# Designs tried in a protein design chat: VH-VL binders against Peroxisomal protein 2. Part 38

Target 1, 213 residues: Peroxisomal protein 2, of Schizosaccharomyces pombe (o74758)
Amino acid sequence: MTHNTMLQRFNGLLEPTHLYIVSVVAYSACNRPDKISGIAKEAMEHVGPSIYPKLREALVKSSPLVGFPRTINSLREMTTNIPPPFPDEFARAADADIDTGKRGKIYFEKTYGKVTQRVLRSMQSSSLDLANIALDYAYGKVLSFNEVVSPLETSLMIIAALVPQDVNPQLRGHLKGALNHGATKEQVMSARNIALEISKECGIQFKGDIETL
Below, E stands for the ipSAE of ESMFold2; O stands for the ipSAE of OpenDDE; V2 stands for 0.75 times the mean of E and O plus 0.25 times the DockQ between their complexes.

## First folded at step 21 (VH-VL; framework fv_cosibelimab)

Design F1 (from D3 with heavy chain Q105E, light chain S31D; at its last look DockQ between E and O 0.85; V2 from the best seeds 0.84)
Fold by OpenDDE, look of step 21:
Structure F1 (fold): chain C 213 residues (1-213), chain A 120 residues (1-120), chain B 112 residues (1-112)
Amino acid sequence: as target 1 above (213 residues)
Amino acid sequence: EVQLVQSGAEVKKPGSSVKVSCKASGYRFSDYAISWVRQAPGQGLEWMGVIIPIGGAANYAQKFQGRVTITADESTSTAYMELSSLRSEDTAVYYCARDLYWGYEYFDYWGQGTLVTVSS
Amino acid sequence: NFMLTQPHSVSESPGKTVTISCTRSSGSIADNYVQWYQQRPGSAPTTVIYEDNQRPSGVPDRFSGSIDSSSNSASLTISGLKTEDEADYYCQSYDSSLSGWVFGGGTKLTVL
């Protein structure tokens, strides 16, 4: 499905900016960096140059979920083939002066709400180090940063990152988590459905039905 | 349609073991946890343990620690609860339930129950 | 560790409203979600309320759940009581310290 078709299909359900954020992250998760520059170009034409930093940051934020290798390739493809309208900056430079671990913890707790402890314990039971790294690095240094991509947008891109991976339990958590960060059911489902469609386009094989709200 | 179908009633002697099965259908088995709950005659519900099919990770109530084993077979979408060293007090209806984890904390589907009678 | 305490029994006439309480012994009732399960005689439990106040599909809106932090309790309220509502009701909550579930003692609801 073309993005124009997607925009029509999800008109009133998902903002164009969010659609493009979801799309680039979904393709990145599918290891299709070749699709990123075209989407970015279309996004800039439709929304304006101001969307570029958001797309870049969305890909950066997706790195703990999608993986650094795919993210690196996606960003390289985008930045090489599309002249950036704004220079690359250290957006997180100010984080040096704050407790990002605390920020991450707060973000984590907001994401999972009353099920926070169960989720945390589940991760800890598999690996204490993994749980700590997830909280301190993924949530602390990456996901909880909201200067460029909002928590709501972050939630949508997380969904986009998870759907192609066919990880329903984690997806379940973040589908609901997105609501906690202010997303509507329509936005959440739109992000999910777009990511699913992109996944199918990319030839992702699912073991069964994908989690839904 | 989501269904949890349990094995039939059991009559056991004290000191023996019982293994109850719970076959799941209508959903991706590996995506949900299975909890086991028992109910003695005329008594309330008592949680025994839970298993996440992925990896077979199980947690048990302290009361049953060392005496209960919960397993899952992903190939057959079946969970098992084995209780050893049976006592008369273990006479109860045993239920499996689909246990949502990560995003949720509740049981949404239940098996029909399996009566286990322990008598000399 | 905590316990959930319910009244042993409640009774009310058809068409009336009944409330079943579930009191947590330690910690805050708001720390974890509370669920309510209905069990009719000779049947398996079914979920009537999850996550404090959410109704599963098929559960009528005359069933509602609430949390009261001041009394550290949850409540199941059934309005427009029907004879079919006669059952045992159990509250449930997750105990993170135990990594397990805690059930209330159950409440027998009799429709007079």
Scores: ipSAE 0.895, ipTM 0.939, lowest interface PAE 0.6, mean pLDDT 96
Fold by ESMFold2, look of step 21:
Structure F1 (fold): chain C 213 residues (1-213), chain A 120 residues (1-120), chain B 112 residues (1-112)
Amino acid sequence: as target 1 above (213 residues)
Amino acid sequence: EVQLVQSGAEVKKPGSSVKVSCKASGYRFSDYAISWVRQAPGQGLEWMGVIIPIGGAANYAQKFQGRVTITADESTSTAYMELSSLRSEDTAVYYCARDLYWGYEYFDYWGQGTLVTVSS
Amino acid sequence: NFMLTQPHSVSESPGKTVTISCTRSSGSIADNYVQWYQQRPGSAPTTVIYEDNQRPSGVPDRFSGSIDSSSNSASLTISGLKTEDEADYYCQSYDSSLSGWVFGGGTKLTVL
């Protein structure tokens, strides 16, 4: 009997910390919270307890993409079945003293570079209110906070969250956006491919081919 | 293999209309925009408009506003460009092109072109 | 609301290098990516440069693109010129204020 670890399954595709971040977010996006605690235990065994806050933050950061219900259940599985090795504190407490809207706009512009205005206008054409919520909430409050999970790690997490959702236009933007945040082409494609394999395992049905870099 | 295959050449009278089709294959039609570009004989490329298949949102170059209608049919993976009140100066080759509208700004594939001749 | 201006024609001998300019009339050339398309007689255009300086797969490395913010222009450079490079070349960029595309007037490259 052999336990098929995430490291064995996806050996060499990503460094371990990135692999575990991508894995927990992909399973969360697939509505498989039951997979989270096993992955978190493996991550702590191979990387050490310092990875636990990163996995928690990656799941928190995924919430605008995955949705609150799936994120709540994924975090509950992890915290209930694995006692946190460090106190759970309000990581964003200092945000009360800064302009997170400005931070979010800068992050959005870094993600999309020269195509920022076209992406913004595309969101606005769907809804002005949605575009404002995406900038102020998703980017401002959530994605641009980089004290625990870096911009590169955040980009890999976003890819993992989007692949199961079968949303090629937005995935295309974030595959490229990951490069703008310092990921290599190999890291981007590995994150995408890992999330795709997890999606297939979870029974996700795609309408066609999933976007590539 | 991505392909954009356009309808055949047309000869039209002044004052009539023409509708050129652009059938997409080899990719998920709803994931990309389609832009239309024309080229009069011996002249340069001129952008006419674009459509995003999701929702059928179209945007037109000011020069063609009021005479051009661009539509998309997701069920057949086909975009259409209709130009009305044709004039002899509308004689041109009309191209469709796949337009990356999220995260990118360029055309990566072009149709073969459709010659529309406006002659009395 | 900008225009892209290209020279009407350029010519050069095989083996030499040509540069085709593309000057933006208002706003910064660096605000939006610049693409370059090659069109041979009787054919649809094809992309030779996208995103300022990137080559699609299959485009020879003799083709390069660059941006010069000080002259507010983009350039397509073709080194080691070959007779098959004889074509019309168009620059293109997105105008965010119009949510639409702008093409340059085109440049006829003649390889003598």
Scores: ipSAE 0.769, ipTM 0.877, lowest interface PAE 1.2, mean pLDDT 93
ESMFold2 (binder alone), look of step 21: mean pLDDT 90; pTM 0.909

Design F2 (from D3 with heavy chain Q105E; at its last look DockQ between E and O 0.89; V2 from the best seeds 0.84)
Fold by OpenDDE, look of step 21:
Structure F2 (fold): chain C 213 residues (1-213), chain A 120 residues (1-120), chain B 112 residues (1-112)
Amino acid sequence: as target 1 above (213 residues)
Amino acid sequence: EVQLVQSGAEVKKPGSSVKVSCKASGYRFSDYAISWVRQAPGQGLEWMGVIIPIGGAANYAQKFQGRVTITADESTSTAYMELSSLRSEDTAVYYCARDLYWGYEYFDYWGQGTLVTVSS
Amino acid sequence: NFMLTQPHSVSESPGKTVTISCTRSSGSIASNYVQWYQQRPGSAPTTVIYEDNQRPSGVPDRFSGSIDSSSNSASLTISGLKTEDEADYYCQSYDSSLSGWVFGGGTKLTVL
């Protein structure tokens, strides 16, 4: 499905900016960096150059979920083939002066709401180190940073990252989590469905039905 | 359609063991947890334990720890609850229920129940 | 850990409104979601309220849930009471300290 078709299909349900964010992250998750530059170009044409930093940041933020190797390749493909309209910057420079662990914890708690403890304990039961790294690094240093990509956009991006991986339990958590960050049901489902469509296009094989809201 | 179908009624002697099965269908078995709940005659609901099929990780209520074993077979989409050292007080209807972990915290589907009678 | 306390029984006439309370003994009732299950005689429980105040599909809007932090209790309210509502009702909440579920003692609702 072309992005124009997607834009039409999800008109009024998902903003174009969010659609492009979801798309680049979904393709990245599918290990299709070859699709990223074209999407970015289209996004800039439709939305304007200001979307470029958001796409870049969305890919960066997806790294704990998608993985660094795929993210690196996606970003390399994007930045090499599309001249950036703005110079790259160390957006998180100010984080050196704040407690990112605390920020991450707050973000985590907002994401999971009343099920926070159950989720946390579940991770801890499998690995204390994993739980700590997830909270301090993934949520603390990466996902909770909101100066370029908002928490709502981050939630949609997370959904886009998870769908191609066929991880329904985690997806369930973040589908609901997106609501906690202000996304509408329509936005959440749109992100999910777009990611699913891209996954199918990329030949991802699912074990069964993908989690829904 | 989501269904949880449990094994039939059991009559056991004190000191013996019982293993109740819960076959799940209509959904991806590995994506949800299965909790076990029992209800003695005329009494309330009592949670016994839960299992996440992925990896077979189970948690138990303290009351039953050491006496209950909950397992899951992903190949057959079946969860099991085994209770050993049975006592008359263990006479109850035992239920399995689908537990929505990670995102939601409630039981949305229940088995029909299995009556276990412990009598000498 | 905590306990959930419910009244043993409540009764009301058809068409009226009944409320069943569920009080948490320790910790905040708002810390974890509260669920309500309906159990008719000879049947398995069914979910009527989840996550404090959400209704599953098929559950009529006559059923509603609420949380009262001041009394540290949850409430199930059934308006327009019908004969078919006669059942036992159980509240439930997750206890993170136990990594398990806690049920209330149950409330028998009689429709007069």
Scores: ipSAE 0.884, ipTM 0.932, lowest interface PAE 0.7, mean pLDDT 95
Fold by ESMFold2, look of step 21:
Structure F2 (fold): chain C 213 residues (1-213), chain A 120 residues (1-120), chain B 112 residues (1-112)
Amino acid sequence: as target 1 above (213 residues)
Amino acid sequence: EVQLVQSGAEVKKPGSSVKVSCKASGYRFSDYAISWVRQAPGQGLEWMGVIIPIGGAANYAQKFQGRVTITADESTSTAYMELSSLRSEDTAVYYCARDLYWGYEYFDYWGQGTLVTVSS
Amino acid sequence: NFMLTQPHSVSESPGKTVTISCTRSSGSIASNYVQWYQQRPGSAPTTVIYEDNQRPSGVPDRFSGSIDSSSNSASLTISGLKTEDEADYYCQSYDSSLSGWVFGGGTKLTVL
């Protein structure tokens, strides 16, 4: 266990809120829920209590990418070891009045821009049902909800979730997609590099080089 | 360094088949698609089809449907294009190209080309 | 399903500027990225413009690409023309309805 803070370890690569979002999601994706509470505590001390709901939402948003089991354990670590500064809530309660399918489609189209149809057809070639689930649930209900974590922050979170999984085609799409959601090239590469360093620390073995912008 | 190295020139008789190889190096073969493009003498470039190495899924231009088979062998990082029922009009240089199929739409690297001559 | 139409040939003197057009027959030229490839005699094509207006590393900044939605066309512009630029040039775009690629007919650039 290192005594270095995330802020010290990755000094100046991302603003603190983005750093903490990327860090908790990367460790969650690496199946290291034991790291989450320490990072969340550091984030609360450095940024203040307002970061807690952002970290919770970033982990929740990561669930279609990371998987529910690892996400459940990561959230349990955070909730159990850090009293929430605000009551827990059903953040998406207002979605009952929203066409989330349309919201998801718009978000998907912004992510991929001119290559949207080619990406969609590639998913469909794997499974029509998977493509439908990705649009309706992953994008519609989960990723396109922006009230707590912004589209830019969501894109950095997605990068952090994908790097440990060694899935270069999908990572490639989201590295570029982060630019479409307003991230700078520097922010994108920092998120990718932080997640890669965390993955190596966690013992992830990659089959080759990890995609870059 | 990314490279696509193709098999050597072939001379074929009408009615036969040809199989051109494209060996990739310098990157993870499974991360990119391979497209095939041909060019008859004095003519333009013509897309034939594409393969995604993960799962070996191929898609073909309508003109070649039924005559072309594109395959990939991940263990050797090699893509193949086989064209059957050859005619004199199939005399061309055949290229493979690395095709960015997720998040992008373009070819970034080309093979050197393989001349296939169909004559009696 | 669309076609990409290019002039058959263009010519110009060294040091001048040429523009090669690429007109899309149906649907918007802006719906998909346009690429430009250079092919010298006896050689494989090489990418000189991708994603409408981006240059690969090593391609001089005197090569540029643009999209004009009003004429439904893309353009490759070569300024400061050099004799080494004499080649065939092809535009290319993706046809989502076919899940496949379309090339223009090619333009022979002659440097006088």
Scores: ipSAE 0.772, ipTM 0.884, lowest interface PAE 1.2, mean pLDDT 93
ESMFold2 (binder alone), look of step 21: mean pLDDT 91; pTM 0.925

Design F3 (from D3 with heavy chain Q105D, light chain S31D; at its last read DockQ between E and O 0.91; V2 from the best seeds 0.85)
Fold by ESMFold2, look of step 21:
Structure F3 (fold): chain C 213 residues (1-213), chain A 120 residues (1-120), chain B 112 residues (1-112)
Amino acid sequence: as target 1 above (213 residues)
Amino acid sequence: EVQLVQSGAEVKKPGSSVKVSCKASGYRFSDYAISWVRQAPGQGLEWMGVIIPIGGAANYAQKFQGRVTITADESTSTAYMELSSLRSEDTAVYYCARDLYWGYDYFDYWGQGTLVTVSS
Amino acid sequence: NFMLTQPHSVSESPGKTVTISCTRSSGSIADNYVQWYQQRPGSAPTTVIYEDNQRPSGVPDRFSGSIDSSSNSASLTISGLKTEDEADYYCQSYDSSLSGWVFGGGTKLTVL
């Protein structure tokens, strides 16, 4: 049996917008930018042009996790094959008037709850600079900006970015963190399982079982 | 099924050292930390330290600083706790426990315990 | 550097409810998750409550955990008490200032 669309392939596991966000980020993390335009076309046809900025923002938000090179190529594939239906302005321009460091800290604390300080110290034990960059840049500038992609959608995106990387400790934290951002257990497990299926399709070799909720 | 299997009981003289092993199975060893906890006869639980197998980073309770060394060998999925300069008050059952670290704050599996007796 | 204080012992009859307290000496009990471990004689501890009020799979719902910020304490509550609940119970919490774990002194539960 051959499934024609992502919707058919993953029928009923996630609502369409969440499915498309998870899918483009999972393929981007697997270094398959060639898959992005087909998924984006399906998303535009099924949901409409309003999903295009969400997919672009989900890919942009994934960059601290996926890495800039793969993200650049995924975005190039999408914009080259699907002209943006809306202007691509600097969405974060208003952040110049906002304490993004505080916003990022609040988001980080929501993600990890009472384990926040232990996670922070774990990053600091690797590098003080790493911990500061994670809080100020990854969380402050990137992940905590929620005007285009919601905290729930961001959490599903993070799961999709982490599964292909075979990093169970960090995945464990974000599976739980997604619940803290309002995802149901079913949504979390669906995002994880879709990303795992995409990873296997892309030939990702895992060194053991992938963390679960 | 996750299992933590510890080495057998030991009888030691004061001033010597003991090294207790904790072999993990049923999961990828590098994904979890291992904490060590001891319990003197008739007493409560006392945390000694933890190791994260990636990089072999260990942290120790202040009371044991300088006397305890916790290590991990990913190739054998085994953690070790070595306590030096043994005293009679170090007589205890020593446990290893799987520490979820990163996202969770609890121990989900415990080893069976290793009795270390320090006497003349 | 905080301590967790538990009563040395508690007792209650089968079918009744018992509560074991765990009071934090400094800082807020609510700042860090509290775990509860059960230890039967001659056995290793097992988790009965993690992260304040969560039950691991297989732990009966008659075990519950709670946090009271006004008394700066956590509580383990066991309803419908059974004789197999006789054990030592330990609370535990993370001390961020020491990057390490603190256990309470333990409570011996007797089911009469």
Scores: ipSAE 0.789, ipTM 0.892, lowest interface PAE 1.2, mean pLDDT 93
Fold by OpenDDE, last read:
Structure F3 (fold): chain C 213 residues (1-213), chain A 120 residues (1-120), chain B 112 residues (1-112)
Amino acid sequence: as target 1 above (213 residues)
Amino acid sequence: EVQLVQSGAEVKKPGSSVKVSCKASGYRFSDYAISWVRQAPGQGLEWMGVIIPIGGAANYAQKFQGRVTITADESTSTAYMELSSLRSEDTAVYYCARDLYWGYDYFDYWGQGTLVTVSS
Amino acid sequence: NFMLTQPHSVSESPGKTVTISCTRSSGSIADNYVQWYQQRPGSAPTTVIYEDNQRPSGVPDRFSGSIDSSSNSASLTISGLKTEDEADYYCQSYDSSLSGWVFGGGTKLTVL
């Protein structure tokens, strides 16, 4: 399925901004930075220039999940091939004056609700360092930042980042987590399905069925 | 259709060990955890332990620490529970159950149970 | 850690409503999800309620779950009681201190 066909197919299930956020992150996760600029251009045409910083931030926020190398390439492609309507800035400059660890903890707890402790202990049992880095950095400094991309949008972005990786357990958690951040089932499934279609387009091989709500 | 099919009934002597199998089907085995729960005759349910097939990470109830070993074979989609140093008090029906982890904390499917009888 | 306490038995006539309680000994009942499992005689347990008040597919809406923080208890309510509802019912909750699950002692429901 072509990108245009996918966008048309899922139009109305997600608002355009969310659709484009999911799309760019999914392609980034598939290591297809070549697709990013075209999507961004289309997004700017349909939604307006204001979507550009959201797409940029969505890619930035996906970096702990997608990985820095893929994210760097995606952002490089986007920045190089699209005249930015707004200058790049340190969006997180104000974070220097707040406890991002606390912010991350709150975000994490909202994501997982009553199963927060189980998830946390599971991570800790695998690696204390990884768990700490995930909470302090991924959730604290990155995912919980909500000035450009909302928590709901972040949830959809996370889904888009995880689907191409064929990591059903984590995906399962974040599919449900998205609901806790205000996403509807329809939005969650749309994000999941879009990411899945993009993954297939990119030739991702799955070990079996992909997690669903 | 999700199914958990357990091995047949066992009769064991005190001091011996028993290994019960739980074959999973109808879903991606590696994506879910398997818990083991036992029930002595006329008694309630007792959680024994859980395993995440990926990596074989297992947690055990303190009561069974040192005596129980839970393993998983991804190639055969089968989980195992081995209980050693069997006692008469270990006579029970042993159940495997699919545990939704990472965002969930309940069992949604159960095996049919395996009766283990420990007698001299 | 905590324990979950259930009544040993409850009984009621067909068509009536019965409630089975599950009281947590320490901590808040609201801190962790409560599940309910049904076990008919000679059968394996089946999940009838998960995450306090959610019903799996196939479980009739006569079954409902609730949480009462004031009494630190969960409740399974069965309305329009049927003969087929006669079974043992177990509540369950995850205990993070144990990295495992705690079961209630079970309640035998007799349909008169």
Scores: ipSAE 0.920, ipTM 0.952, lowest interface PAE 0.5, mean pLDDT 96
ESMFold2 (binder alone), look of step 21: mean pLDDT 91; pTM 0.925
OpenDDE, look of step 21: ipSAE 0.900; ipTM 0.941
ESMFold2, fold request of step 22: ipSAE 0.760, 0.735, 0.722; ipTM 0.887, 0.877, 0.871
ESMFold2 (binder alone), fold request of step 22: mean pLDDT 91, 91, 91; pTM 0.925, 0.927, 0.922
OpenDDE, fold request of step 22: ipSAE 0.918, 0.919, 0.919; ipTM 0.951, 0.952, 0.952
ESMFold2, last read: ipSAE 0.737, 0.736, 0.731; ipTM 0.879, 0.879, 0.874
ESMFold2 (binder alone), last read: mean pLDDT 91, 92, 91; pTM 0.923, 0.929, 0.926
OpenDDE, last read: ipSAE 0.919, 0.920; ipTM 0.952, 0.952

